# Designs tried in a protein design chat: VHH binders against F-box protein At3g56470. Part 11

Target 1, 367 residues: F-box protein At3g56470, of Arabidopsis thaliana (Mouse-ear cress) (q9lxz3)
Amino acid sequence: MVTRRRSKKKKKTKRKKQSSKEKEKYQTFINLPCDLLQLVISRLPLKDNIRASAVCKTWHEACVSLRVIHTSPWLIYFSKTDDSYELYDPSMQKNCNLHFPELSGFRVCYSKDGWLLMYNPNSYQLLFFNPFTRDCVPMPTLWMAYDQRMAFSCAPTSTSCLLFTVTSVTWNYITIKTYFANAKEWKTSVFKNRLQRNFNTFEQIVFSNGVFYCLTNTGCLALFDPSLNYWNVLPGRPPKRPGSNGCFMTEHQGEIFLIYMYRHMNPTVLKLDLTSFEWAERKTLGGLTIYASALSSESRAEQQKQSGIWNCLCLSVFHGFKRTCIYYKVDEESEVCFKWKKQNPYENIWIMPPLNLIDLPLFDHRI
Short names: E, the ipSAE of ESMFold2; O, the ipSAE of OpenDDE; V2, 0.75 times the mean of E and O plus 0.25 times the DockQ between their complexes.

## First folded at step 2 (VHH)

Design c1s (from c1, 17 letters changed; framework vhh_sonelokimab_d1; at its last look DockQ between E and O 0.12; V2 from the best seeds 0.00; counts 0 for: pae E 13.5 > 2, unsure alone 60.5 < 65, placed apart)
Fold by OpenDDE, look of step 2:
Structure c1s (fold): chain B 367 residues (1-367), chain A 123 residues (1-123)
Amino acid sequence: as target 1 above (367 residues)
Amino acid sequence: DVQLVESGGGLVQPGGSLRLSCAASGRTFSSYAVGWFRQAPGKEREFIGAISWSGGSTYYAVSEKGRFTISRDNSKNTLYLQMNSLRPEDTAVYYCAAETSYYDLPTSEYDYWGQGTLVTVSS
């Protein structure tokens, strides 16, 4: 009786290789080409940009890079009626209302490098103010005429900061006052007046490479070298100045530009030859964007392609019968008017925001 | 304050010519750039042209270039607008205006305007 041991064929249960479900490569936005990612991020408000920066390293880098690109100058307006301040970002068309009770009675004298030079005509107080940080740096008192122009060389946080003003112009003499950071008092210098006798008021002052350039309303250019205690009137004049209306002077990397326009005409751009001290008309900005007002000027060479504000003039001006802010493309001879409050060109001040706008309490993202 | 008074307006036939004058009061006329504007019924005021304080430079709207000529006599405190080849569409109230310096911070009004003079171009 041959007991046929039925060899239990162990049915090797072919573990069905579960077909690797094609991980549907959810093309996550993480794998977007850098240019497309930047395009998407460029359309995000700052709040969402910040959120997006938390997604991954690539997004973070893209977000941060775009934040830097958006650091265009802002406009600041000081209300004469309620001591309110308004900040406007033309690139984003965003407004921010600010209140600085500490600046009650003060007027703006000059703006540069994110700082405002403020003057109180009742107390003769002068101070630097940063509207973004609310930092104040007091200066020695100085009596100033209402129309007296003042400028400074760099941010007051620098030990090289120098203030400059012409305090008097008489038939025979010009008096200049300068203040160096941490000085005890104003330095006074007197020079012979070599200006033309007709209608000479200083309307624009810029600092470049250690020298203050002062433009009169008649187009005369003077320079003051603080290091040499030297004053000189330059021979060159703008070729076309139609009248006693205001103009804008700005400095960029050692170059000096003059922008002037009649209220109903296109702006003209002149560049100063620093050798001959002659002005030459420029038909192109060469990729430069200039922001200019009566008491402030800023320039950027960066191609802010995303904001549409590049290679153009941004001016607070009288346009026709209106006070407005305009973008003018010099190369294209095209103008865009931005709806801004009807303000005196002297009431609008260009100011550079800090690079880290995110840290500014001003942008309470709660709105 | 500069007061401006326009004169010389009237009825003219198409193709005709007219010369407008603007008399300025005061001794400061020579310190201002001055210009001409016009406003047709139901339309916005438009720029015609301007002349520098010295009279050395003139600027015109593109639409008016060649037909209109602006001049000034500072000794007489007077601005002029010579209009040639007039058309019915040139019918408007014509205004002279003086520019104000941007340097004058306390000034709320930056332009001085005349009352205007009517020019009618009709057959």
Scores: ipSAE 0.000, ipTM 0.271, lowest interface PAE 12.0, mean pLDDT 80
Fold by ESMFold2, look of step 2:
Structure c1s (fold): chain B 367 residues (1-367), chain A 123 residues (1-123)
Amino acid sequence: as target 1 above (367 residues)
Amino acid sequence: DVQLVESGGGLVQPGGSLRLSCAASGRTFSSYAVGWFRQAPGKEREFIGAISWSGGSTYYAVSEKGRFTISRDNSKNTLYLQMNSLRPEDTAVYYCAAETSYYDLPTSEYDYWGQGTLVTVSS
């Protein structure tokens, strides 16, 4: 409960009747049965969950457990006109506007582990930015083409953090650059171009199982293994329905998923069989929720609670030619979800907030 | 260019049915994804449903689930909207729309629109 020292001071200064009434009310609330406490906590938005976690050890453990269950990725939108940024939680339909003047002139490249990779095309500066802590980790400069994608393997606070990009593709060769967080410069590697014809760009890059998977706009899948300095193009292309207007790729615990989007039809979800390199269509995600944009992906497994987002695709795209965040259930009970938020899906990225937000500068700390 | 002409609007009693038609001209209809929209007085235009260019898949707004059926006849270059169990709130101008583009990058709007046909459901 409250510390012994504080309670002794309060007893000395309080009238007997008033102190007993306060203690009786406090004890009743803090000793709620576990299932009732879980119900109360499960109804709290993230801000109030964090505040509630400071009440006592029992509440802290319940809040953190339910916070993980109900914590979902946020969209972050980057304004073109000022240094403002909008963080949006579509599961709670809540937003938070922030100002990051330190990112003026930067565009977002990738998101993973709560970090953004940011690039300034005028200065060629590259840096990691954590929007929750405002920590900034500069990287060596690199010139990047406008449509060039870059990804990283893990948080830049790890010595194993590795950046990866394809810098050029010619008829005969493909050039990639990698950077370890502890290196002085970018490492350049050149490989024979084993891609089949008609690819225009690498649209999606995902790090999983120690390797980068790179998908072209034509469905060719390439693999780069940085530990072996090895590049190869995997066989085949994922099947898709005619008229696809885009795709997303994501991973969850070593499994690779691909999502084809269509203007007016349900998306197609495919899973890669890592032993045969064949793609199989999925009609259900088995409780997995996928969050995807053009530059990022996140995933989580749900406990089938009242989050409203279970077994869903959460896509920041145009749907029906309106800017939306869209939810789609892919099982036999699936239906197209309601469009509600108007924002540009190409100027946003998914990011996972940290589990314990109380120690972050963006949130008030109250007990 | 594609030109779209709606027909079949009119006055209907509550609970009644109405079939709207959209005749397309100027290019082969089978090359377009097509949809139906409506706009009630003083309200925003809203999506009703769409059908793929092949006619193999149809999609409906959640609010219209089960009452409206979209179909197309590519041999006649015609799109249909069958409306059942009509209610006074269905009173609106109904539009058909078509698009010619399928990019790797989604477009925000339909490319071609009809002039609209008025449906009035009496109170």
Scores: ipSAE 0.000, ipTM 0.175, lowest interface PAE 13.5, mean pLDDT 70
ESMFold2 (binder alone), look of step 2: mean pLDDT 75; pTM 0.776

## First folded at step 4 (VHH)

Design n1 (framework vhh_7uia_1)
Fold by ESMFold2-Fast, scan of step 4:
Structure n1 (fold): chain B 367 residues (1-367), chain A 125 residues (1-125)
Amino acid sequence: as target 1 above (367 residues)
Amino acid sequence: QLQLVETGGGLVKPGGSLRLSCVVSGFTFSDYYMAWVRQAPGKELEWVSSISSSGSYTYYEDSVKGRFTISTDNAKNTLYLQMSSLKPEDTAVYYCARDTSGLDWYFEGPSFDYWGQGTQVTVSS
């Protein structure tokens, strides 16, 4: 069924591309007034928009303008059994297949600012990878457990880039390892474990306003300030309904959100009050759309209520034994499922594509 | 050049006290955990105490807890170990060390990248 659906989508894509190419052959089409050109281009999928932006300066300006307004995060799926990658655009329900042989043996750890942090458990090699430019920035080796989480503060092209991981091997101590750009070695800090005794793992890490927020599987929130080398467990616990089967923590412009998923109930959305460190349930996101996955999240502010993605959670979740992506409208408490994966042999992470995609090697050969 | 220079060792009677000092140079003192490690004659290295880079968190091996106090003076770039109620079993060479170890050392041993020269502490009647 999934193979049959993909075949039909490929045929539709070929037919749409052929129709688009036919329209592009008409000289009158490329000389349209800007308003009409915008209307036509706004209907093109991202890949066709990228191709259209290479035709001439007028089309380039129109296409880039639409990308600035309407570009959403892409979902990367990667196989656990081979090195195949699939990028998925949820707004258009379209995907493209990529092959990155340089990432053979690597698993994804985190995504931020268009970059992936990759780890090879056999070599202990850490690698920043940009899937749009194919740039690689290797980092010093580090041994990590399979379930150990890692984050970074900003793109590795910045001298302020900071790598961060936190782990607890015993109930008594928390171990934090950090690496600043251009440092010779990893810095290790050890703190007394002040978390609940039934704590097992760290599940979510987000970076906001110079500090790392770390959420445990029991709902405890801890903060690490790298400038002060300070670790603190925050008071308060998120209110949670029984039967939660997953959680996602996200950051947007200094605000921290927590989402609890339930098998038979609507998701609960919570926001952290940064003055009191108390969690409060939210029934609206004020136009925000949150793209959440287990390892990291992306967000987009939408100003127009006419947008189908206004006030939404876009989540990769399990329904039964199938992994699916859903749009959940927070204010309407309603769901739209837009893609199904049959099993859990794939890992996934959200990534924000850059606005200057046309200048990137990945797309040059397709124009 | 990075240096850790220890002083304060000596001969003391059981129940007595000693203060060990370690002056560090060549690195930013407040960027690292610091540790005291000891080695008794014919025995393996034994971790004694650690202090966080902020000075706010201190850790002790169970056999010295309540008897030893680790502290820092950032203005003097100096690490201290105040030892009280000393026992013959405390007889060892004491080393000041820059600590890069986390819980990894539980499996692979301690991860110290720079050591002092060591100072002898002898507890005997």
Scores: ipSAE 0.000, ipTM 0.091, lowest interface PAE 22.1, mean pLDDT 72

Design n10 (framework vhh_7uia_1)
Fold by ESMFold2-Fast, scan of step 4:
Structure n10 (fold): chain B 367 residues (1-367), chain A 123 residues (1-123)
Amino acid sequence: as target 1 above (367 residues)
Amino acid sequence: QLQLVETGGGLVKPGGSLRLSCVVSGFTFSNYWMAWVRQAPGKELEWVSSISSGGSSTYYEDSVKGRFTISTDNAKNTLYLQMSSLKPEDTAVYYCARGDYEPLSYFEGMDVWGQGTQVTVSS
C-alpha cells in the first residue's frame, strides 16, 4: 500500500506540475481569436473535439460551429454474437469500440434522427435507443417475421412518433401494423395485395411528408398514409439494369431517391417525381451526400463544392470478407475506397450524431 | 378481426404430454395450410409441423416425428398440436401460422401469426 501511495504521490506531483503547464496553455488558447481557435479545433479528431467542447462556452460554440460544417453520419457495426458495437467515422478514418449491455439480445431495425430502433426476437420487445445519450424508450411487444422491415417517422421523444411495419405475402393480402406514441396497443390494418407476384418482400421503407413509401424486391412502390389509413400501390417502377446487387432508398427534405448498385457498372441514382410517381435518373445530387445502408440511410446537404464529400454516395459494403467504405462521386463517376478492420459477423447502419455531443459515451467513458 | 390465439402451454416434466390449441377468426380455416413454429430461448425460429388445407397431408420436422401430431377441427376453427414424449429441447414459445401453400422448413408463405404460448419442459 505504501508503494501504491508513493506512486500516486509522484503522479500527483507530476500532475500538479503538468496542470500548471496545462493551465498556462489553456489560458493562452482561451484568449485566441475565434478564427485561429477554429483552425486549431479543426485539426482535432471528433473524440477530442467533443472533449474540447466541454472546456468553456467559447470553445463549445467554436466546436459546435465546426461540427455543423464538418459532421458526417457515423457507421455503427453491431456484433451478431455479443454486446460489442463499433462506431466508424469514414471522413476521419477513425473508429471506437463501445459496449451497450442494455442492448443485449437486440438487433437493429432502423435509424432516424439520431435514434436506433432495436428488436429482441426472443422477447418480442421493441426499444428505441439513443447511442449518444443512452436514453431508452421501450415500446409494446410485437412479433416480427425474419427479415421483416420496420420504420418510424421521427424521434420517440415526440408525441407524433409513429412506428410502422408491413408484411407482404404470397397470399392475396398484406398486413400493416402501426403504433402511435402513447397508444394502448398496435393497430392492425389488412389490405388487398396488389403487388407483383413472386417473392414480394419489402426492401426499403422511408417516411416523407406524413407518408410511408415502401419498395419491394420487384421494384413496386407502395405508400401508406396513416392519417387516412390508406394503402396504394403506385404505377410504374424504377428503370433498373440487369445484375443489380444492392438497392437503397432515402429521403431528403421531401425528396425521395433510389440507388441501384451493380457489380460491373456505375450506380444508378433515381429521383421520384411526387406528382407523376415516375422515376427519373439523376447525374448529380446538387451537393447532397447520401450515406446508404440496407436498413436505412442518412443524407446531408454539403455547402462547399470543394468538399471531398460533395455530390457523393457513401456506401458500406463487403468484398472478400473485408469491411469497405466507398465514396462514389456521382458527377465525376469516380470512387475512393477506405478499408478498415477485419470482418466480424456484424450488421451495420448509418446514424447522424446530434450537434450537442457533450453527453456522448465517447466523452464520458474512456474507451 | 383477423386473429390466431394459442393456448395450452405450461410446465411439464420430460416424457410428459401437452396439447396446444390455436383458435382462428376472420378467415375460412379450410382454405389455408396451417403450421406450428417454435422459438427456444436464445435461438432462431424453427418450423415444427404443417397441415394441408384439406387436412389430408401432414408434415413434421425430423426431431418431432412420431412424438407430435398436428390436427384440425373445422367445426371449431381450431388447430391442434398434440405433443408426447416431451424433451427439455422442446422448451420454446409455440406459434400457429397461416399459409396458402405447403410451408418449407423456412418460413416462406406464412403471413398471419399468433401471439405464442410458452412450453417449458423441465425435471
Scores: ipSAE 0.000, ipTM 0.119, lowest interface PAE 19.5, mean pLDDT 70

Design n11 (framework vhh_7z1x_3)
Fold by ESMFold2-Fast, scan of step 4:
Structure n11 (fold): chain B 367 residues (1-367), chain A 123 residues (1-123)
Amino acid sequence: as target 1 above (367 residues)
Amino acid sequence: QVQLVETGGGLVQPGGSLRLSCTASGFTFSNYAMNWVRQAPGKGLEWLSGISSSGSSTSYADSVKGRFTISRDNAKNTLYLQMNSLQPDDTAVYFCARGPDYESLWYGDMDVWGQGTQVTVSS
């Protein structure tokens, strides 16, 4: 108590002598030039960055801007046998156990802009779920085949949110179903199948510049433009080496990347030329980090070359009963493997946390 | 709400029989041709049989002709598939589907599908 009393007396004396200087310094600090404010805030840990964002609009904008650069996607593991979920932050190598009773009976379909698209095969219910806010946005029921993939264009809080699914039930026809905000029912469109005669499954769907890009298990790429109600199979196929054991497609700021994984060879990274529709192999991601999982992928621009995630593929890979999160540096052709302690009874998906982490339940638990 | 719900699947021994049912709701069942389609493990979809809106005309894939019988009860909004002489190769998820025709070999023409019912023929 003697140490506390001495501190209080010292603080009281300083307050009386410096009240005008303290107010002046406070006003000067709040009005700090943006470049200097960003420099100061960039040196704060994430928790302190979130607290700083609550001070005023200028600080909020600076903090959010830095979170866009420094916050990585988080990995969610879904149980198939219970409602237990594990959320993993790869940047801090920390996990958090979550329970979402509202998702009982649901399977994950897609992840984009901090939202999960969930499907219940027993009720045919579709549900948008935000694991950071626990907000639920139910969608009209839709019957889906077990092998059917789904995607959406942006967060369901936007009036521009469009749900999309595609199925090829025969080599002759493609069936596309879409749901746009304020529609009374799903829109169905049928197109001639220009894919191979053998039955093709759609493995990857990404949304870019108003268009859905759909990749088949055979490497065929097709696009659907909902504004034109137009379906086309693009010419050319990605050059794939034999023995591929994984395929991931991602979109970043209008560019489309495709990654082929191999058991005993380095990954192949390809970029689509949107003019010629040809795939070109790349030896660098230009500072981009790709977070790849089977149902969807996230990407992040990294500015700092010293960052362990600069120019990197971050993969959730399954080797039988073992989970592995692998960091692969594309330009160095080197990898770092992390073995997950839990066995693989679960599905996984990458999700981007929201820029505004203030007052989120997960953050309060200090993940 | 337009829906199709399949029931009647299960485990059966080779040479055995099963009867699948599909209950329709949310549309005028008697106005539509109905079809059965299956998907075997690791395989694509295969059209099996179709029946006209009135039930007077039927069509079958060669793989099931003489073993399977399609029928419907428009008063009960129900479609049936009687499966006899089941073989291990008949192991699949069985779907009912609404289509424009009962003679269509192209299941991509179908606009409403059920969730499917699992049929397993033990070896």
Scores: ipSAE 0.000, ipTM 0.134, lowest interface PAE 21.9, mean pLDDT 71

Design n12 (framework vhh_7uia_1)
Fold by ESMFold2-Fast, scan of step 4:
Structure n12 (fold): chain B 367 residues (1-367), chain A 125 residues (1-125)
Amino acid sequence: as target 1 above (367 residues)
Amino acid sequence: QLQLVETGGGLVKPGGSLRLSCVVSGFTFSSYAMAWVRQAPGKELEWVSSISGSGSDTYYEDSVKGRFTISTDNAKNTLYLQMSSLKPEDTAVYYCARSGPEDLFYWETSGLDYWGQGTQVTVSS
C-alpha cells in the first residue's frame, strides 16, 4: 500500500497564438475538427472535394479519407480521330470534355492504378499516361500486332512495375515480352503453343500476386510468372451458356472474377478457386462492384448494403451490343442504362482516380 | 488447297538488295492482310512487315523501316518484300504468312493462320 509521491507541477510554456487571422472565415474553416470537416466535405461534389483537398493538409487528409469510402472509377471515352476525350463520373452522373494533345495518334491498351498504357501503331511508341496529372512516362518502341494484349502490374513510377505483352495463340509459339522498370530492360520468353491452334485468342489479362492471368476467347486460362519465367495452361474451362457476346476478368484482393455477357440474357458471374483452378458460379458479389471494360477492369468494395452500387456490375459498351454503359445489380437481376455515344469497346476504359489529388488539373470544363 | 510459296532468297553482301516474292493460291488475295515474318538461327520468330488486303495500309518493324518495302500485285496474287541496305542481322528464313480475313474489327485478333515453307536470306560479311 505505499503510494508514490507525485512530482511537483512543472511550469509549462504555452505557445503564443496570433488570433487575428483565426477570426477570418477561411482560417476558421481550416481549424474545424476532422469529424465536422468530414461531414461538410462529404456533402460536396467530387470536383469540389478535389479543390478542398488543395487548401491544407488537414483538408487533404479529410478529403482523401472520404474519397476512399465514396470514390468510384471514372469512364474515359477516346476519339480515334482527334485529341478529344470524354470523362464520365458515374457517382455524380457528370461528364466533361478533356483535350490531351500529347496522346495524338495513340490508342489505349490497359488501365491500372490511375495510369493508362497507350500505344501509337504508326510510330510503335509505348507511353504511360496519367490523365489526372498529365504525367508521361515514355517506353522504348515495340511492334504490336492487333492480336497482342498488354498489361502492367502497378504504377510506372514504382521500381517494381512490370509491363507484359503476349502474342496470339494462332501462332505455333507463345511469345511474351516483359519490361522490368527496376532493371530497365525487355526480356523475351518463347513457349510452345499448347492451346488449340487457329481458334484461341487472348482477350483478358489480370495481374495478381506476382502472376499474369491470361484468358482466351475459348475460356482457356494460362498464367505467366515473370520471376520464374514459367508459363502454364490451367485445366478446365469456365461454365457458360452458348452465345456469349463478351467476357470480363477482374481481380480484387487476390480473388479472380469472370463475367460472361449475353445480348438477351443475364450475365454469368464466376469466381476462380486458386487451389483447384475450378470456376464456381456466384449469385452475389458480397458487396463488390465491378467496373468492366474490354481492355481492363476495376473493382471496389462497397461498405454499405443499402448503397445503390452494392453487388453491381458497371459495364461499358460491348462489340455487337447496342446498349451503352450499364449498371447491373447481380442479386436483383435488374439494370439501369446510361445514355452515351456508342463507342468501339477498345475506345473506352475504366480508370481509378488517385487518392492524392493535390496537383490535378481542374475539371471545371462545361460540355 | 491453300498454298503460299516464297522465292527470291539467297546470299547477298552487306548493303545489297533482294526482292522476296510470295505467290498465293486457294483464296482471294485482296480479302486478307499479308505479312512477312523471319526467324534467325537460334532465335524466336520476328514480325517484319504487314500489308492490308486493299494495299492501303503498310506496317514495318522499326529496325527495317526505311530499308524494306512491302507491296502486293492482286492480279498476280503475289506479295513482295523489297529489301535494301541489308545488314548481317537480317540473315534469317523469311516466311510469307496470311492474316485472318480483313474485318472491320481488325483491332481484335487477326492472327497468322497459314504460312509458307520459307526462303533463306543470308547476308555475309
Scores: ipSAE 0.000, ipTM 0.139, lowest interface PAE 19.0, mean pLDDT 69

Design n13 (framework vhh_7z1x_3)
Fold by ESMFold2-Fast, scan of step 4:
Structure n13 (fold): chain B 367 residues (1-367), chain A 124 residues (1-124)
Amino acid sequence: as target 1 above (367 residues)
Amino acid sequence: QVQLVETGGGLVQPGGSLRLSCTASGFTFSSYGMNWVRQAPGKGLEWLSGITSSGGDTSYADSVKGRFTISRDNAKNTLYLQMNSLQPDDTAVYFCAKEGSTYDEFFPGSFDYWGQGTQVTVSS
């Protein structure tokens, strides 16, 4: 039914016509000298920077250069009572409320490269959803438990996109299912449970350098290599987690970080040594900003040391925490609330907006 | 009330075949994944096989792959396990297990309801 559903979808033909109207608004500036053009563009908010990037190649290159430096992840909040969601842009201090009836009954599972993985537990439907373009890529149905984790390697527009999930964990065996974008069926693999006596599901999954790293709620780290169809538990002692109320794992430029969150204490930051596979505590993020949510995380290198988010953990909502929507500065041990929101921690997620937002319906092209 | 009733167990000789059935009631059978699990005397639980709600996808433990086949009939609310080339070490109590509700706030990837089990003995 996925291919039949997609073939019936009407093509959007007016996207480029809206872009043309925006180009006319900025045409008076097209002949500015390069230094003045950069000055004008550097003063534009992200929304207007995106509009300006549609004018011509020189403006596009200038706008993209500034966007690469200034673009931060956005936070999505899903409503439990209706088919609405709120996109919050922390760089602009702005939000956008949208209604999507097609996502009724869906829960968010994972976020990567501007795409969300959505699951409907009543129908067992899976789909990729892009909240910026509103594109949907449906997948074959798959049953999974509420607390099962799922991850994917890259945007589903790539033929190299791979979905990964653990469908069952028993005392002796673990069942892994994978799906390549545009495949007709899921691949099933059964492995000996090397997590031995860990009768639990996985808490965190990240994709790094061709492999999936899977963290259990007991702190065991496992590795799945899809190219080798290989499952193993990494050597070394699981990190000690006394009194933590949650954890999340993130990847940045091949490096893997683990954050233990506490209700009444400062977070513990750990980094994996990829040579020894040992976790080492870190007292600084080296200018990195980590955007944490219960199901996935984003990260970026901060460009300015004087930025309020340099060496910062940007947390959404976590169950059992009195703190909500905070920037936690690791080196200062200080907190600032950036947005008031009370919600289930599995109903919000960080997402990276795409650099090319020229014709997106999220932006009103009228003044 | 949710009920799962296994039938079809018994005594069979090595190399023989047996078909287990599990009849479900008290829930919408076609909406949930189903599994087979066994427990040999003095040993822990061993997962054998799972099937999706539609029957479109199946999975098997390495110990039974190629010998056992899981299937379901949603119109009859019945789950099946066809067991071929049975060996003495397949002697166990076999349980039908229902996958948990995906709306449960905490579910460890195991099963929320189990049948009472059916005894399979492989002996000459």
Scores: ipSAE 0.000, ipTM 0.143, lowest interface PAE 18.6, mean pLDDT 71

